# Ledger of designs, part 1: VHH binders against Rho GTPase-activating protein SYDE2 (SYDE2)

Scores and structures below are computed, not measured.

Target 1, 120 residues: Rho GTPase-activating protein SYDE2 (SYDE2), of Homo sapiens (Human) (q5vt97r660to779)
Amino acid sequence: IDAFRHYSFSDQPKCSQYISGLMSVHFYGAEDLKPPRIDSKDVFCAIQVDSVNKARTALLTCRTTFLDMDHTFNIEIENAQHLKLVVFSWEPTPRKNRVCCHGTVVLPTLFRVTKTHQLA
Structure headers, positions and changes below count from the first letter of each chain, unless a header shows other numbers; antibody chains are not in Kabat numbers.
F, E and O are the ipSAE of ESMFold2-Fast, ESMFold2 and OpenDDE, as the mean of both directions, binder to target and target to binder. V2 is 0.75 times the mean of E and O plus 0.25 times the DockQ between their complexes.
[cut] marks letters that were taken out.
The coordinates of atoms that the task and the answers printed are left out; those that the model quotes come from them. Centres of patches stay.

## First folded at step 1 (VHH)

Design a01 (framework vhh_7pa5_2)
Fold by ESMFold2-Fast, scan of step 1:
Structure a01 (fold): chain B 120 residues (1-120), chain A 122 residues (1-122)
Amino acid sequence: as target 1 above (120 residues)
Amino acid sequence: QVQLVESGGGMVQPGGSLRLSCAASGFTFSDYAMSWVRRAPGKGPEWVSTISGSGGYTSYADSVKGRFTISRDNAKNTLYLQMNSLKPEDTALYYCAKDYYESTGYYEFDYWGQGTQVTVSS
């Protein structure tokens, strides 16, 4: 099970329908993040549609295990079926980036995410 | 076909200044954070500075804070590092590095330039 949860649609069955058009995805923040380093401060959020990167935020400062953001992605989709939200912990040294959290939402349901959690 | 080309290095006396440039091609420059990383002979890589894709966020190593300024021109696909009050300890090869924003695990920076030599002596 993916670490991200959405507030309105977590109990809904998956749909196999495909959706096309302009989609707006609004992120309000994340909490209970577990960064790979104790001093890691920089994160970014990315959105994938059917495993293709469509958009990302700029680097954001994560306050301890909290990520404050209020960002809207406007994404053009065509026959899309899956939406994946990923929070990456970015490292300033020449080291590998680590995934903090991730989640997958099956279209066609439009949604808004008010907060996200990484499982303990 | 990502390409990063550094320039602007050279020799300078302590207290002097240099401005490094990194010309980027083969990707949407404004979508990626960019960093400067340096390596002195016999030492490991040391992160120097990072700037977000939009330019809205910057960060610096404590050793260079207040002396170096990172900036970018997204219209020209160019990254800059303005280095002031240079010290002998700043002598190193300076690389620009491109962030990788998709990862399902550990991923290093996608691409590094060839580096430009900065020597602070005399």
Scores: ipSAE 0.000, ipTM 0.153, lowest interface PAE 11.5, mean pLDDT 66

Design a02 (framework vhh_7pa5_2)
Fold by ESMFold2-Fast, scan of step 1:
Structure a02 (fold): chain B 120 residues (1-120), chain A 122 residues (1-122)
Amino acid sequence: as target 1 above (120 residues)
Amino acid sequence: QVQLVESGGGMVQPGGSLRLSCAASGFTFSSYWMSWVRRAPGKGPEWVSTINSGGGSTSYADSVKGRFTISRDNAKNTLYLQMNSLKPEDTALYYCARDLGYEWSGDYFDYWGQGTQVTVSS
């Protein structure tokens, strides 16, 4: 059913707006990740709306600095201002996932990517 | 829509055992970490245990380590908590929760069950 709208990322700044409805976010992958120095590391992606967790992917393979994915998030938002897409590296210790990178989207379109690493 | 339904709670004597179950629906259960969280009367929530999506990695609060075992059956979309050597201090409402696997802005879990009551009485 055609109740979903597609949101895309752009480097062009736009005015902040409050948006409501069903939203589809298509994520094609990530490059230039900075995982711990290993051959590969399992990762997962999560989507947050105004700092509230909405969805996540299954574990994906991160090959050093490269993440291949082709995933669509279908989420419901209400009076939202910001969308945050976060890539976490999986750790053996639960609750200690390390952030490989994250981006924020100011609705409708403003994309910034911040790469962060939590200390062990 | 995502649903988590706990069962298996009840009343037991100190030293007894109970097995809790959490039936999950509305999402791909095998793709998510899962946790048990409890709330004792007059206290705040306490994290109890976490299991990763494949079931191969688990973690426990120090208060339950060696006594509780978390497990999952991805074919049945069910999470379990085997509780042995129960103590009066284990009396609480036990919740299963879908765990995003990170400590972040206070939102470690995005969906919770209704809880199942465990009472350990002497």
Scores: ipSAE 0.000, ipTM 0.110, lowest interface PAE 12.5, mean pLDDT 66

Design a03 (framework vhh_7pa5_2)
Fold by ESMFold2-Fast, scan of step 1:
Structure a03 (fold): chain B 120 residues (1-120), chain A 122 residues (1-122)
Amino acid sequence: as target 1 above (120 residues)
Amino acid sequence: QVQLVESGGGMVQPGGSLRLSCAASGFTFDDYGMSWVRRAPGKGPEWVSTISWSGSSTSYADSVKGRFTISRDNAKNTLYLQMNSLKPEDTALYYCAKEYTVEYSTGYFDYWGQGTQVTVSS
């Protein structure tokens, strides 16, 4: 599923190349989330660079189908090519974390991640 | 420096009750899910119970459902486990654990305390 149908992109796409430096990613929230399998109110948002976890938010209360937040990830990256933004529904039982929504951007595409919403 | 200190263990008769406590420091306690994990003599670690950061969600191993209750007090940075109707098979060292994941689809724990001993015998 193409989770980037829900994102605003700030700049023109560029050739895929490795990138290094300080990256700032501003995340405003998520909308039209898939309902949790069990009515779970707790979620967290994580950022992964080349499949390595770099940062996450504290647990947040999700109001059924939407999550409001205003969080900026300041990540130091080195020779990175892929960036994932993932929202997980937190499950009390270990090994039952479920992805509510995610997106993947191939660096060095410049972008601004804002509110996430479903497109028909 | 993350530190978890368990207390409240002891020796009880079958059918008795104990309440365990875990004092947390060195991290923002109300940002993380917390768990109780136990290790019986000669066995590997067994997950017992988990509670979310807010306390809104809890879960239990089938072996303890209906007998144990997990709770937390975020104002005191303390995790609790109320254990009722204790059985000899509940004899174990009980650890407080902070949730951590390397891969978010598969949860694991990054810090465990020193543990508190619970012995259920006649």
Scores: ipSAE 0.000, ipTM 0.152, lowest interface PAE 11.9, mean pLDDT 67

Design a04 (framework vhh_7pa5_2)
Fold by ESMFold2-Fast, scan of step 1:
Structure a04 (fold): chain B 120 residues (1-120), chain A 123 residues (1-123)
Amino acid sequence: as target 1 above (120 residues)
Amino acid sequence: QVQLVESGGGMVQPGGSLRLSCAASGFTFSNYEMSWVRRAPGKGPEWVSTISSSGSYTSYADSVKGRFTISRDNAKNTLYLQMNSLKPEDTALYYCATGPYYDILTGYYSDYWGQGTQVTVSS
């Protein structure tokens, strides 16, 4: 969770249990990534909504204990309750990706929704 | 606008070699893991190889391991696939793509694909 202290929506209040639409999530970076194993490691960030993968970044360089990034996720959500940001340590084979750190954020009351969904 | 343009395909005899290139534009190439994916006639897409953003890490499908080499030149925004000891079963349209073809942990496919270059291996 400490690794996501630069996550833009962390300070928003929880006032809605569910939300639908398109939203933008801006991620500035992470500190205190665990495990801090090597001087340069390829990682990527993924955003999950209610345990469903919605978006990921390109590979990023993680230097020992920190990740610098300035990335906006534009995602479509349906009756969503929780956002989860996950940092994966990239491995040569796709099945060997490892989680460096993760956090879960309850969707904030105030965030930008670019459109609403049509009735099902 | 993101563009990926493959080239270097052609016809070659079994045991021959080809070098494929992919010219990338419209995005920061050096920030992206890149992959080669192929589609043989009458079959679905098959992942071939992936290279990390820095070029330090590579991975290959078992069917091409030891015969193909993926590489990149970030200064030229170009991805390469050196194909040696080609076999008839390597006949396919070859595509370059951003990221891994399929990431089993995230469940996502590549975001951007090129139009492909045809490789035909026959005697």
Scores: ipSAE 0.000, ipTM 0.142, lowest interface PAE 12.7, mean pLDDT 67

Design a05 (framework vhh_7pa5_2)
Fold by ESMFold2-Fast, scan of step 1:
Structure a05 (fold): chain B 120 residues (1-120), chain A 120 residues (1-120)
Amino acid sequence: as target 1 above (120 residues)
Amino acid sequence: QVQLVESGGGMVQPGGSLRLSCAASGFTFSTYDMSWVRRAPGKGPEWVSTISYSGDSTSYADSVKGRFTISRDNAKNTLYLQMNSLKPEDTALYYCAREGYSYGYEIDYWGQGTQVTVSS
């Protein structure tokens, strides 16, 4: 939750408790990552809506506890409540990747964010 | 119903080039990240490269950086791998792979592979 360095969300009129439409999520990086092992890992960032994977970055090399990136996710959501940003460590064999870090946001709260928000 | 069919492999001398193609069908190709994975005789699978669903982000294994280029054509449902400056160590069966949309992002489908042999 607190490992993401920056993110920003496009604001839209609040229609109800559930949000629908096209959303752009800007992800600027992450700090204080907790990789599964001490050595360098290949990682990627993903966005989930109501626990369903919607989009991800390509693989990035993580040599320290931070990621420095500027990526925009363009996603279509329907009656969604929660948006989650997740950093995964990638594995070369077909297997579920382990989570290094995540942050979860309640979608109605995103309409209050009009600029870059830095997470501790 | 998901099909991934690789082509473009063959025999080439060190320093040569080959372009691999993967024809995808049975799913919405433009919504999936795609990867190339190879397996040399008697060895385990090695990840080679990944491209995001949109084509905006790519990543490469250190062993192929600067020599290989991954690309995709979403209108034609085709994934490509341009291989330049081939080395004997690149000899392997090359698989087109689809990244799954389940938790942890695993490879959920593989093609049958196309053989690349680099020898003098």
Scores: ipSAE 0.006, ipTM 0.180, lowest interface PAE 9.9, mean pLDDT 69

Design a06 (framework vhh_7pa5_2)
Fold by ESMFold2-Fast, scan of step 1:
Structure a06 (fold): chain B 120 residues (1-120), chain A 123 residues (1-123)
Amino acid sequence: as target 1 above (120 residues)
Amino acid sequence: QVQLVESGGGMVQPGGSLRLSCAASGFTFSSYGMSWVRRAPGKGPEWVSTITGSGDYTSYADSVKGRFTISRDNAKNTLYLQMNSLKPEDTALYYCAKDSSSWYEGDYYFDYWGQGTQVTVSS
């Protein structure tokens, strides 16, 4: 599911298929999220590198199906090929995290959302 | 090693106020949401309040909304809970809790708890 709006990242020079070093991933937001539970509007975003959890945001308030934010993940990676950004809905009761959306990009590719969507 | 140390608990009469503190160490404090969770005698844990890592967003249980204020000082790695208009029903052991790094459905989302600080509201 392609649910990301505006993200970019920077890393060390792209001279191999796999990349290592300090990577900065700038996340501007997400759209077309599956609705979280009606009683929970708090979400958080996590970044995974090759299916390993590396970092997450603090809790954010989701407004309907849109999440507008300005967050930079600074992560150290080793021979990485894939990034995945996942949005979870949060509940104050343990064991209630739910995945809302995700997107994946192949390193070392720069990715920017260029889609034009009709705003509500 | 992640450590959370609560302080500021005590005895107070109904209508009184207390300010709880939680000193955090062993992780990047500003990157994680923090919560206060309480446990009254003979009851399970009850979530009280949460604040995001930046401090920009807060949320409260209905039972404390308008009376309690959560805040944080990221320069001092300290979480606070200002408790006003205390009621006997607020009597509990209050825990500082760190948001989990777990992101899978079915996992607990608080990964570290402090030892707690006792708050007793009685006449």
Scores: ipSAE 0.005, ipTM 0.152, lowest interface PAE 10.2, mean pLDDT 67

Design a07 (framework vhh_7pa5_2)
Fold by ESMFold2-Fast, scan of step 1:
Structure a07 (fold): chain B 120 residues (1-120), chain A 122 residues (1-122)
Amino acid sequence: as target 1 above (120 residues)
Amino acid sequence: QVQLVESGGGMVQPGGSLRLSCAASGFTFRDYAMSWVRRAPGKGPEWVSTISGYGSDTSYADSVKGRFTISRDNAKNTLYLQMNSLKPEDTALYYCAAYDFWSGYYTEFDYWGQGTQVTVSS
């Protein structure tokens, strides 16, 4: 069974319009993760835009239920409707799909868009 | 640019040993899970073994479990496969490969080397 609690930006209010521009997302970490084992597990965090992977972190070793991180994603989006931040548990065996980690993610409540034409 | 260069193959008698190496360049080696995949003449590719980026997890095909050991040296950007108790069935071209993290199906490899030939024969 999946031992992680789910959390992602998909749980937040959705934008009502298509958005374009340069976006910076700062990821500070995650807590309340429940690794499949008590030893160590490799994890990574990814940003998806309209179900397409745009950026990810390096593989990080999660030894407890807490993941320390200080990583900034700089992405360019065009006519995007959905942004999703997901923590994945890495699987070492080919043919195994990666599982979405369930956990609390520490993030600012705001996205900062650097292009001035981004309005709502 | 990404480059993977395998070495260490050769001809060996059944029951012998070989150590394969894969030198990686052009990407952040420790961020990628690395695998060994082999192809016997007239057959498709067969996965042999995988090691995670930081070496915390390893996995082996049932056909090689207990005989082969995968390891890596992230300071040298090098992947290894120690092969013991070799059998004629292990005769194949052995490839070094890195995992794809960008798709929804994370089992495909991003990068492949040219391979190193292992022949087990009397």
Scores: ipSAE 0.011, ipTM 0.227, lowest interface PAE 9.4, mean pLDDT 66

Design a08 (framework vhh_7pa5_2)
Fold by ESMFold2-Fast, scan of step 1:
Structure a08 (fold): chain B 120 residues (1-120), chain A 124 residues (1-124)
Amino acid sequence: as target 1 above (120 residues)
Amino acid sequence: QVQLVESGGGMVQPGGSLRLSCAASGFTFSDYYMSWVRRAPGKGPEWVSTISSGGSTTSYADSVKGRFTISRDNAKNTLYLQMNSLKPEDTALYYCARGEYYYGSGSYEPLDYWGQGTQVTVSS
């Protein structure tokens, strides 16, 4: 599966509004997570840029539907258009990760994302 | 024939440093994302770090952020992992792998070629 792979578009320039550089994304937590299986207690958070995984947290214990954390993702981006934040429930068996919540933010403007992935 | 050959492992004391190298051959190294994955005794594989084909984008597991640095030299077809402030928990066999980590499939990564691994032991 190449779903998270970043394909280079060699001969066609991207729109000049796309962003390149070093970015810090502060994640303060998540609320109203879709409940994973009742016996699942492990989650992790990931950040994607244009469908490429850039960083993730360690496995964290999720209590009910709230994940309280203070994490900074430091990522380098090149001609990026979209930043996506995803929370997954983790299971030992492959293909059983469940998306608890996600958000997509359009670049190139500076932005601030709330705990619920709403732009503030 | 795709080959990945790791080196640079060894035994160090807590707080020490090591630099791992991976020599790649049999493919156009500059076209591929590259990753480091480790396996501690009695545990499954843990993704450590990934670097993009051009070296402009890097990512790290939370357990190693601020201590490890991934880099590459496309002219020399070589991948590196600089490991600082080593902890006993970093004791593992370290593998060089072609590709990037896939977060949507649990502990399985969409990595197609792995090296033989190099042993890192952190003990007092």
Scores: ipSAE 0.000, ipTM 0.092, lowest interface PAE 14.7, mean pLDDT 67

Design a09 (framework vhh_7pa5_2)
Fold by ESMFold2-Fast, scan of step 1:
Structure a09 (fold): chain B 120 residues (1-120), chain A 124 residues (1-124)
Amino acid sequence: as target 1 above (120 residues)
Amino acid sequence: QVQLVESGGGMVQPGGSLRLSCAASGFTFSSYSMSWVRRAPGKGPEWVSTISGSGESTSYADSVKGRFTISRDNAKNTLYLQMNSLKPEDTALYYCAKEGTTVTTYYYYGMDVWGQGTQVTVSS
């Protein structure tokens, strides 16, 4: 999705049980990963909002037990309570269920909503 | 921006071979899985094969398994499809596709089709 909408003027951290708007999540990496298969180095990260997949990274190579990345997720959310970052082992067959293998990070409930323009 | 240019298609008799190439630009090639997708006359797109960014993992549709080989050269930003033992049923426009960033409800990766395709015709 290439379009972003105006939602809020606040650039201060806010706490909310539910939040709607455009959210930008910057992920720096992961460490202490426990791969499920010794022979699989291809992974990707997905961001989930209330257990629904919203975005993911391209395939990344896991370096021993850590993942080096610098990725920003731009997502549109509605009445969200929980954000999760999940690391998956990549399956080459698109019909197979993906194996969740390396970990899950629960994002804090503190949200910041920034107003931005919708591109035509 | 992302550009994918397919080449290597042509006309061949049943049992023949062809090698397709896809020249990629506008993204970090080695960071994305790449796929070949084909569209036969009167049909929708059919997934053919996928290769991981590193090249270590590959997958094939049952219809081409054992006959086609997908490979990549990350130093040259090029994807390949070696097609052996071609059948009339392989006649299609072949597209090079880059892995998408959206995730389906079933955790499958999406594919972006950005090329114009290269025509493969298998006839006697």
Scores: ipSAE 0.000, ipTM 0.232, lowest interface PAE 10.5, mean pLDDT 67

Design a10 (framework vhh_7pa5_2)
Fold by ESMFold2-Fast, scan of step 1:
Structure a10 (fold): chain B 120 residues (1-120), chain A 121 residues (1-121)
Amino acid sequence: as target 1 above (120 residues)
Amino acid sequence: QVQLVESGGGMVQPGGSLRLSCAASGFTFSEYAMSWVRRAPGKGPEWVSTIYSSGGSTSYADSVKGRFTISRDNAKNTLYLQMNSLKPEDTALYYCATLDYGDYVEAFDIWGQGTQVTVSS
């Protein structure tokens, strides 16, 4: 995850087990964003679990290449393996390219290790 | 109709290289960001890489950074993934996908059967 300041998940989980339950994901911000257009200022963040959209933020103002926020997603997951956090540049025209950056996090096999995961 | 057809997979030794291709039809390819997504045996889908519509910006999963290169040829409606320094953990079925931002959410549209990459051991 190139643009995120903080990342609290392991890059190499040893088990391929699925997990289920309530997950809280704290998003503290992003750096080095690459909007599709140099003049794009409005962004939003979305969480996907196994390629399914689960939640998103409201529109946020990006400072050139920096995004400061303190947002918590509370999502329910079922037999999930992968969590993706995506930062989009907002465009008024639907179906235009909006991705500024994104990354994938492999979910830990054991929820008892941590209840809160931070991505920034 | 919208269609994506992947090709270029095969079997290689660890440390080897492969180049995947995705032929797009039925939509204006140059207006869409394109991604590669893989699924390893017994696992869920994992995003690998994305390239913006113009080809000017790329993003990669941490597991493939420095080893894989995504590119596109808008004149030929084709997406590519150059995979170098392949590892056994790269063994997966590889799909190309479009991003659709209807209702301000990203969705991966995967068409076809993908192309199998097996890093032999």
Scores: ipSAE 0.000, ipTM 0.097, lowest interface PAE 12.9, mean pLDDT 65

Design a11 (framework vhh_7pa5_2)
Fold by ESMFold2-Fast, scan of step 1:
Structure a11 (fold): chain B 120 residues (1-120), chain A 124 residues (1-124)
Amino acid sequence: as target 1 above (120 residues)
Amino acid sequence: QVQLVESGGGMVQPGGSLRLSCAASGFTFSSYDMSWVRRAPGKGPEWVSTISWSGGDTSYADSVKGRFTISRDNAKNTLYLQMNSLKPEDTALYYCAKSPEYDYVWGSYEYDYWGQGTQVTVSS
């Protein structure tokens, strides 16, 4: 979680209202990942909205504990409350997938707006 | 209500081919990884193949690699398994399985929904 932006996340929503529309989420990378036991590992990055998978990257090679991403997710959201970014290690079976790191943002927030797109 | 319904099984001779289908309903199919799992007579369940929700990543058990191909059609909410060069050892009941929401805590997860299965018999 600290590997992304060193943010503290709340268990409660800051606003009781939800947001809808098209959202662009840009990721520049991740550091200090928690790989299982491997110096190098295949990983993928996923974005989830209210615990529903919305998009993911293709399989990427993680070099030790860092991931260079420069990737934009364009997602459609409806009455969304939580946005989650998760980096997973890829396993040949689903039962062995491991979370390397994650971060969660509570939506909506008045100051979580880009200069190019304003949602209300 | 979540439902997974398999079809396409049958009896085939060694070296033959079959294509299995799994029709999914009751959830957002395009948001979840899907898998095929089989149970041979007198054996426990064996994972066969997994496909990511986008179709961009696939993985296979060593026993089927190079012979089987997993695919999906998110517009039709359907999962497929193309089985080529079938062997008697491939005889099993084949299940379609849905992955749960990913666990944000370090660890693994298990399937949350299974189909009823479709029988594949490879015999002369």
Scores: ipSAE 0.006, ipTM 0.235, lowest interface PAE 9.4, mean pLDDT 71

